Miniprotein binders against o43061. Designs and how they scored, part 4

Target 1, 338 residues: o43061
Amino acid sequence: YNHSPEIQRSVYTLTGLAPSSKMAFVTMLTVRAANGENEVENTQQDWYYNSTRLLVHRLVKFKPTKSKYPVVVLAMKGIDQWKLDQLQEDGAIVKVVDPLYAHEVVDDVNDIALLDSRWSMMFTKLRVFEMYEYDRICFLDSDILPIKKMDKVFDVHQLSYSKDSVLFPPTLFYKPRRSIFWRRFTEEFAAYGLTRDDLYPYVFAAVSDPGMWHETPPPFKDYFNAGLFVFKPLKAHYKRLMALARFPKLYDNANMMEQSLLNFAYNSAGAFPWESLDWTFNGLWARKNDLPYLKAVHGKHWQPEGSLGYDEDTSKLWWDAFQEMQTYHDQQRNADLY

## First folded at step 20 (miniprotein)

Design aa8
Fold by ESMFold2, look of step 20:
Structure aa8 (fold): chain B 338 residues (1-338), chain A 83 residues (1-83)
Amino acid sequence: as target 1 above (338 residues)
Amino acid sequence: SKLASDVSVLLFLAAWLIRRAERLLKRGDFESALEELERALQWLQSALELARQLGDEDLIREAEDLLRKAEELIQDARQLAES
C-alpha cells in the first residue's frame, strides 16, 4: 500500500513551493529529568548535547553537508550556560524555551500509556510550531546525522482544500465518535474556534517509519517518523495540535509520545494528510546497503553493541563523523593562534 | 564542567576505537586494527594532558589504563601482522 493519490487529487490541490530566505533547520536540546533523585552517574556524559553539537557542525561547518539556511537550537530552560555558549560558538542560533509537561498539555495524564520522568516533557517538541518568524522549518531530532546535502528537504508542497469538490470534507477528528453523525466540515471546525481559511493552505511533510530492520529501500508505511518533518508554522495548526493533544485516547494513549499525536493530526485519511518525503532524508534502521543513498542517518549510533538498533556500519559512520568534528575544532584553535 | 566533559568524551571515543580494534584483530584485519589503535593513542594523549590540567585523578587513571591497553594491543597486532 501507499498514500492514496486518487483521494488526494479529488479533495486537495498540491502546489510546489520554491525556496525562501526564511527557512531554517531546527533541533531541540532537553535536560534529563529524574524522579526527585540525583542524576549523577559514574561516568559523566551528555550524549544528546554531543549529538546536537555534531548535527550543528554538519549543517553549519562541514562543507560536504553544510546548509545555506540557519540552524536553530531550541534549548530547554535549565541547560547549563556553557553548553548554550558552545552551541552558539559552533554557529547555531540558540533560543531558550519553557518545557511543555504532559500534565500541562493533556486533560487526564492517566490516559497516557506510560509516563516516565524521561517522557514527562514529551510535548516540548511542539514549541517548534510556535516559530512563526520562519516560512518553513525542517525539524530534526538531535540524533540525526547528515551525511549528504540536506537542503532539498525543503522542496515540499503546499496543500489546499479543493474548492471544486462536492464531497463532504474529512472531519478534524480522524476517528469520529459514534455520537458524531454526518457532521459538516465547517461546523466541526467552528467547534474548535477555527475556520477553513485559518487552516488551509498548510505544509506538513515527513518520512515513512519502517519501524524495524528493512530491505533497501524500506517499504512504505502510512505512519511517519516524527524525528524529521518539514512544515510551515501556522497559528491555527498550533491551536489545533494543542486541542487534540488534550485527549491522549485519540492518539493511542500517547504510546509513541508526540509522534502518536502528529500521526493522528496529519493522518492521510483525515482533513490534513501528511506529504511523504523521500526516505533518504531520514534513514531509520539503517544498515550498510542503505548508506550510498542516504542523506541522513537517524539513531543513537554512539551506543555500544547490544543496544537496540545497533549496527556496526552506522556506528562507525557516526564515530568517524564525531572524530572529524573534534579534529575541526583542534584545527580552528591552531589557526586562531596565528 | 566543560573541561571535565571534554576529557570524558575523548576517553569514551578512545575506548570505542580500542573495542573496534579488538574486533578487527579477531577477524584478522591487523592493518585496520593498527589504524584504529593509532587514532586511539592520539586521542588518549590529548585526554591525558587535559586530565592532568584539570587535576582529576580518576580521569588521569582512566586515561593511563586505556593507554596501557592500547599499547599492549598494538604490540600484539604488530607481532600477528609479521607472521
Scores: ipSAE 0.474, ipTM 0.839, lowest interface PAE 2.5, mean pLDDT 82
Fold by ESMFold2, fold request of step 23:
Structure aa8 (fold): chain B 338 residues (1-338), chain A 83 residues (1-83)
Amino acid sequence: as target 1 above (338 residues)
Amino acid sequence: SKLASDVSVLLFLAAWLIRRAERLLKRGDFESALEELERALQWLQSALELARQLGDEDLIREAEDLLRKAEELIQDARQLAES
């Protein structure tokens, strides 16, 4: 084959994308509590804010990694206005959202394994599924650092219903904590006020999370990391997610917060299996040998030696990137003085 | 405030560069250590200027302390590299 219009038409059909499709990278900035979930202090370093700035800078300004698509920051209500203004100046579209508290989402908060004040807003990331103005979104946690061009992350499949791939009635399996027996959860789409046609086709792709120790490339594990995922925002899927979220016992008692929910909702054995993205888009627990291949590294690399997942090479990589951003902004300020 | 946050970030960055330079000095890589220390000095000069504009005595003192530390390490590193 070649670059004929028929090949291009076929590619568009498989991905569900047209030249006019609206794509966006979306990240989220939450309130960092020093002594409680809502405490904000002007002089304290807010590394989530700073890492969000770096992510925006890498996708908007830094030529080796910049994207042709817009970058949106979903900022939780309560973030200082000057931080929002700075993110806008950095080139992001900033949208303020209300938090989504666990007690507003689940039927019984006692079913959540690790519920304390720091986790009370664990479902706020689900607000990204309400951004229906976009045809496809790549969500990134604020502690992801692009080190190569990321735009190909959107080239994933639109997934359709198949009778051979879905049990009838649609059924998910889960294992309650401290049980040796698997249990069945049968989905009735009508209980959501939906039909099958409302839910298909869909898009959901993410990178496999093999854990802290891995080869290069890492082995596949049928469990994805929710720090980066590509999806098409659809009202039906949001309704489904909110319905499933009510029952934390179905998704390992929210042990990994919204990641547990998403892995249950898009389980490979269920009605809406996830698509595996190339590992290089979300470099989990990255080490020196991974870096030549990775398009993005994922981790809190500003943290000092002794921190979980600390690696000297990724720490230097992150601080070099941060320093480049600071140099960029210092040069802009000096240029504006004259 | 934004200005206080900007100063604090520059001080943290400079401190990280200084700690990296100390490790390079222990490994005997004096040239790389001097490079990191010169970068730290540049950020500290910027931080001090902004801290003085803000009028925050604690930030000014922190910047001056780090500047002194960086200058001492530069002097030590240059002496060792000549030897």
Scores: ipSAE 0.484, ipTM 0.830, lowest interface PAE 2.2, mean pLDDT 84
Fold by OpenDDE base, fold request of step 23:
Structure aa8 (fold): chain B 338 residues (1-338), chain A 83 residues (1-83)
Amino acid sequence: as target 1 above (338 residues)
Amino acid sequence: SKLASDVSVLLFLAAWLIRRAERLLKRGDFESALEELERALQWLQSALELARQLGDEDLIREAEDLLRKAEELIQDARQLAES
């Protein structure tokens, strides 16, 4: 049976989801690992904090991009309390989370392609999958800048299977980086102590990652960016993810960190194919021509000219947004003084 | 501290605008350079006020140095625009 990705999709029923009262935007604020030499930005500035503030400001305060949904900042343990307090003042719900260390998640850390200090906590983003208090979450990297209302990002489908369908777990093919040979992975839910019914229905939607500069619109690639995804938190799915995470060889030796894992776990040819969101929700490698269509731009747009992925228009857009946020806060401070 | 961080962000923003203005000046875009420099001045004034409230002499000095630089560039830009 040629398990073409298309044939497998035919076995799933897609059901549109109505808005829930338990939906949230979630971002993560991590502690900079001190020894990450490769952030050339010896900048005295915590850009992750600054970008997180900007994201929160856009979703909570800035009228053109203000959402009706709560914004949660998952803050890694060890972040300065004053930063957490400020994010609360900005209107975020702050939830402190323990890191997930690679050595706690992975059976053999030597199977990770890059053993850098940044990779030690690469799985901390997976803590979002434990947020069972919500029916649906849109996760956002802190370097995503909303430029239009994003509330429609939650308009995704629930995938279920037909009870009458003998869904055999599809076989995935993977190639470890150190291997010349393709390997087969047939998922056995019982190995996780899970049934098929524990895992369905599910929600997982993301935007295709163009991986480089692109035309407008970007070409679709069957690989998604993990900087923005919409999902339903389910204990079974977290358990599954953590089980898969044990084996970096399955997911390109974690070459793209959690993104590699998620693209394996929600592979289009797998038991849990990802749903494609409109590209406009996650403007990767965005340029001027993309901006009229985009609802958000994604990148380290604060970086100076000469940086990888620098674009003058998106840089300006980010700095204009950052200045608007600063202006807002200055006005608030002045209002509190009178 | 939060206040120190706020000052530092404003100083960084101002310095960024100044550098941008310098590039604009080199390109002959004097009007845009002036606009960026005027914005930089606003941020520096706010930064200086906050730095004074904090009592951080280093931040005060940095703000004053950047203010001087911005003012000099404004004068240069005006002279070039009139020529």
Scores: ipSAE 0.622, ipTM 0.858, lowest interface PAE 0.9, mean pLDDT 90
Fold by OpenDDE base, fold request of step 23:
Structure aa8 (fold): chain B 338 residues (1-338), chain A 83 residues (1-83)
Amino acid sequence: as target 1 above (338 residues)
Amino acid sequence: SKLASDVSVLLFLAAWLIRRAERLLKRGDFESALEELERALQWLQSALELARQLGDEDLIREAEDLLRKAEELIQDARQLAES
């Protein structure tokens, strides 16, 4: 109880970051594993591709949400070339990446809560942490729809420690799903072949996940959604993440995939507490009352009525945005023909 | 192909609008239903043109079937609005 999250935050110096010429929005386009049972609708539609196009369109072309920062699509190897070409035409930078398979990352795959085809590639999102060409990245899931300008999402802090502070790595408590007992984890940077100076200063900011329908504004929870986060790519942090990733028991047996890992790695009670972004950057479980405040809505808003998390207002908002994108492309095709 | 994907997206969008219009008709909102159906027709026309360029008979047939359905619903909506 003596290592309250508050005491740890008091030891860190927060420095506001100015805009950099090396900032980008990054999303990931993954290959859907065909056999995921629960997608009931045999819809021949690649909704992840369609939503990725819409995200790119909003950030690159659509004037009300257009960003000044580049948009990068990390495309998993095996995506059709015509999809990649189209995303480039939409104005994205396309970078093809190899998947990270769970068996390559985890020491014991049996420690993963669910072993299905979706979980096999869950760590591919961690490839964003290797994008060292950028000083700061905002990662976005492809099912995020910008509805206002997002550029202020980069207005985050760098966390450093005082040179005079003997910061002992705090002890984290974790409970593996198959364990009755809480366990202690004390981080040793030397185990990663890293020093404290290799790991600081750092940037990691995300939005609190309400986990369900909520009032406006949503209540704060000390658990963030991994669908949107801002960070500084650092080799040391990637190395650390991959070292932690080896042991699913540390992060709820990967029950929420990479989100479980990230919430452990950047735990508020840990050596690298996450910074809270304004909830308006990631509108999870959004309803009509949230929309005036939101800068982005997050969800599979193309899903039909009766789907989990369906909301009529956010569904309409998404389909209106999708139609605007289609109209834009139809106009461009007609202009190129003349 | 890119073109086949574009057609498929347009057909899906049109079908979605048609379903929305059917719900609007059941609610007695004939004006909004007509607007959605007119938009659906535009997407279906584009889809049909692209499907013809592809020479995909299945996509052409699907587009034509949806066009017929949309036209029927437009007629129904007009009759209901005049009643």
Scores: ipSAE 0.624, ipTM 0.859, lowest interface PAE 0.9, mean pLDDT 90

Design aa8
Fold by ESMFold2, fold request of step 23:
Order: C-alpha cells, then sequence, then structure tokens
Structure aa8 (fold): chain B 338 residues (1-338), chain A 83 residues (1-83)
C-alpha cells in the first residue's frame, strides 16, 4: 500500500527519483522535548539525548545499519555544549537552530487556550524544511531505532501537476471544534505569494500510522506518522507550511502537534497528496511478528513495563542496541590507549 | 555533568538488566538470567569507578545497592539451577 489515491493518478504524475550525493538523514534534539502524559522528567537522565546518540550511532558506526549518507542533528539553542560535542564525536553534523515560538508563527495566539512549550518544539521542527543544501532529506524522530539498512527509504517519487487539467480548486476539509459540520478550505496559492509553478514538482513521503496494535503488516490508514518522512526542501513549500501554520483551527488545533499540520498540508484529497512509504521503514506499535520485516522500530522503548505501547520484545531490542553502543565506545577507548 | 550523566546511564542500564534477569528466573531460564546479571555487574563496576571519580556519594551508594542486589540474584540463580 505504497500507492497514491486513484484521483491523484488522474491529475498528477509520479516520477521515480535516482539516488543523489546530496541526501541526508536529519533528526532534532530539543532542550525540553515533548513528553507523553504522566512521564516524570529526570534531570540526571536525558533519554531524548541518549536516544539521539543511539540513532546517530546506528546510522554512522554500527555496520549492520550504517548509512552512506550524512546524519545531521538539528539542535535547539540552549543545549549543553558537551552534548553537542559528544554528538559530533559520535559522527553527526551538528547544526544549532533558533527556536520558532508559537507567538511568532500563529496569527491568533488567543485561540490557543494556553501556550504550551510543545507548540514551540513543534514549530521549531519545521526548520528542517529550510535545509535547501540537500536534494532529499529523511527526517527521523530521535526515538526511531534502525535495525536494518535504511538507505532505500530515499527511493521515492516526485509529484508533478498537469497544467492542462481542468480541476475544481484544491479543497481540504476540517471540522471546527465547536461544530458538528465539516467545513471546506480552498487553498489560494496567490494568497501565499506563490503560483502552482512554484510548488510543483515536489516530494513528500511518509508511512501510514496504524494508531494502535495491529496484525503484520498493519492495515493502511490515510493518515501518516510524522516521525519519519522523506521530502525535498523547497522554498515554496516552506512558505506554504508557514502560511498554513498560522491557523491552528485548520489542523485540529495541533491535536497531534506537527503531525496534524503535515497531514493537513499534504492531505491525500488536496493539492499536495502524500506518497505512502513501505511500512517497514517506520515500525509503529511494533511487536515480535513485525521484527523480521522492519528496518526501523519507532517508540520510546526505554520506558518501563506498563507504559503506553510497551512490548517486551521491542524493549529488549532497544536495550540490546543501547548496550551495544556502550560496548562500542569502551572498545574505541581501549584502542586509543594502545 | 557529563560524568554524572554517564554514571546515571550505566545505572539505568544495569537496573534494566537486573529486572530482566528476575523475569528470566521466574520463567526458569537460569543460564540466561546469569548472563544478564554478569553483564549488569560489569556495567555496575564501571559506574562505581566513575561515581568515585566524580565523588558523588549518592551515585556511589546507588551503584553499591545494585551490585548487592545483582550478587544476591546470582546466588539465587545458581542454587535454583543446581536443583
Amino acid sequence: as target 1 above (338 residues)
Amino acid sequence: SKLASDVSVLLFLAAWLIRRAERLLKRGDFESALEELERALQWLQSALELARQLGDEDLIREAEDLLRKAEELIQDARQLAES
């Protein structure tokens, strides 16, 4: 179920893309990463930093999963320098970025009942769309663990739009919080300072989000997980995303943070439908039967039994990987001593 | 702070190995439990060395408590395996 919707094929074309020397994996490390509800912050234990180190290690050093492409960590301003130094020593390119605050992005902040630091972390993630030096980027949340080679994730398509097509204006649908009726939102490209020629062709691919425990393979849902996506950084698409981000009511008041925004912006029924990646690149709600197929498992697997989404087999997999990373560093230290 | 973070990580890893060993003992897999406990001891010895280098008495005591627990479980596992 890597296929686009039927209507998409009648007015859009997909063209496969060859490998490029300007591809990169990118992840983000924030000062106060958004946590699940009821998770206790431990000031002596920064699991987002540790999981970022593990992701870098798996893509740069660990032979069974390492990539030929660079790995970039976008680090929010304010992270301790020794953490940045360690990530660079681990083999990442570390790039410090300024945060994007909700009051700088959203037109009417009073429509948000209360500003949450999670909004700023969500908006800061959008800086990945400004990395124009790369031809294609695979963004990964830091709680994704590669368990097989990942480089084929870049085997995606670009979408082109036929100028000769006679189509109704692009229409997206949303449900305002205080209404039982669906509303239509028609994108006016000129209102963004853009034309359709600025916005096509484009690349955006992600994995369908099953949202729950599932069989193997998971069923397809027309709603993608924003923890992993492949895209081409384009100035027009960044401008478009910023324009849409101004109005949280359009994307369900960011109920799922950036995932809500991106699913609205790349809705399969709209002008810029998403491409479905093979499910094995982003193993959500993963259990034992999934593991032989998965190239990456996605989840906060360091969390103890009883946590939402806990599974004994993926927990062991994560801790085995973390232990392997610690052993690797011990061995490198001994090699340097002799 | 880096040294304190390194110690904390090793202590959490060791604690996870100990909990896994307890589950393996319940299942009767004594040899796997002993392997995990030996790995826990190795990480705890590293954590204790670093905690002493840091001079943090709380981290030293935590490492020593986990060492004691791991050694008790090793004795339990060996006795159960001989039965």
Scores: ipSAE 0.434, ipTM 0.821, lowest interface PAE 2.7, mean pLDDT 83
Fold by OpenDDE base, look of step 20:
Structure aa8 (fold): chain B 338 residues (1-338), chain A 83 residues (1-83)
Amino acid sequence: as target 1 above (338 residues)
Amino acid sequence: SKLASDVSVLLFLAAWLIRRAERLLKRGDFESALEELERALQWLQSALELARQLGDEDLIREAEDLLRKAEELIQDARQLAES
């Protein structure tokens, strides 16, 4: 299809990207906003830290899932240094980043659907778009567990634009939360101080979000999960993304946080349609029947029975993986002592 | 011309949706496939109209070919959904 006459005649050309040594897996470790409830300080296991360690372990150390690509942990400023040191020992590149606060990103914070402490830093994930040292990044949420090699996730396409084209993208439609009527959004790159040539070629690929329990394979929806995506970091795209981020009304009032923004920015009907990755790279709402196909499972699988999205098989899979990591470290410590 | 460029983008986007719809059909997601195909049809109709206004025979032909393909897939999707 990439070489179909239709694509060749199009203003847009889709080309495969050659492998690059400048590719990385990137995850983010955030500081939990202290919910004002009784977080008994010292004793609660930081499950996001633990899941981040597990992700790093799977990509760096665990032979069945070990990648040839570097793993970067974007750590939010304020994370304990011992956690950062441990992640470095696990084999991650740790980069400390400042948060992006909603009030710094959005023109009117009242346009955000949910104004809580968790949402105040929801845009911090967008810091991954500033990692210009890499040709391609695969971002992964820390609650993704690799169960097979994932290196093929980088086998995505680059969308190029014809130099002679003066095209404006198709008009997008959005519905502000308090509006009964759909509104038109026609993107003007000049409004960002950008030209079309600044924005193309681009790379953006993600997995369709089934949104709930599903059959195997899951149905495709024209809405992707922002827990795993592959892109090329470009200054122009970060600038564009930050410009769009100013107006939550464009992206469902940020109802699904950064996922809403990304689904708007890379909308299938827009100037930068997202590429669909194989569903097996991001197993959302996974059950036993999905596991033979999956390369990764995605969810808070450490949660106890009775939790939303709990599944016995995926829970066991996660705990077995976590125990293997612990055993690995115990063995390494013992080996260093002898 | 600006108009020719607009047509080419519409054709590209429509072709992209058609490919997605084909994958959806293979997965048994007939409803989602139909939605994407319907959107592709709308873009293709617009593209065809604009191509005709330009008098660009190549763009007209491409739009017509993609329209035919989309219509065929819609029929397939409906048949599969009823079966």
Scores: ipSAE 0.000, ipTM 0.207, lowest interface PAE 14.0, mean pLDDT 85

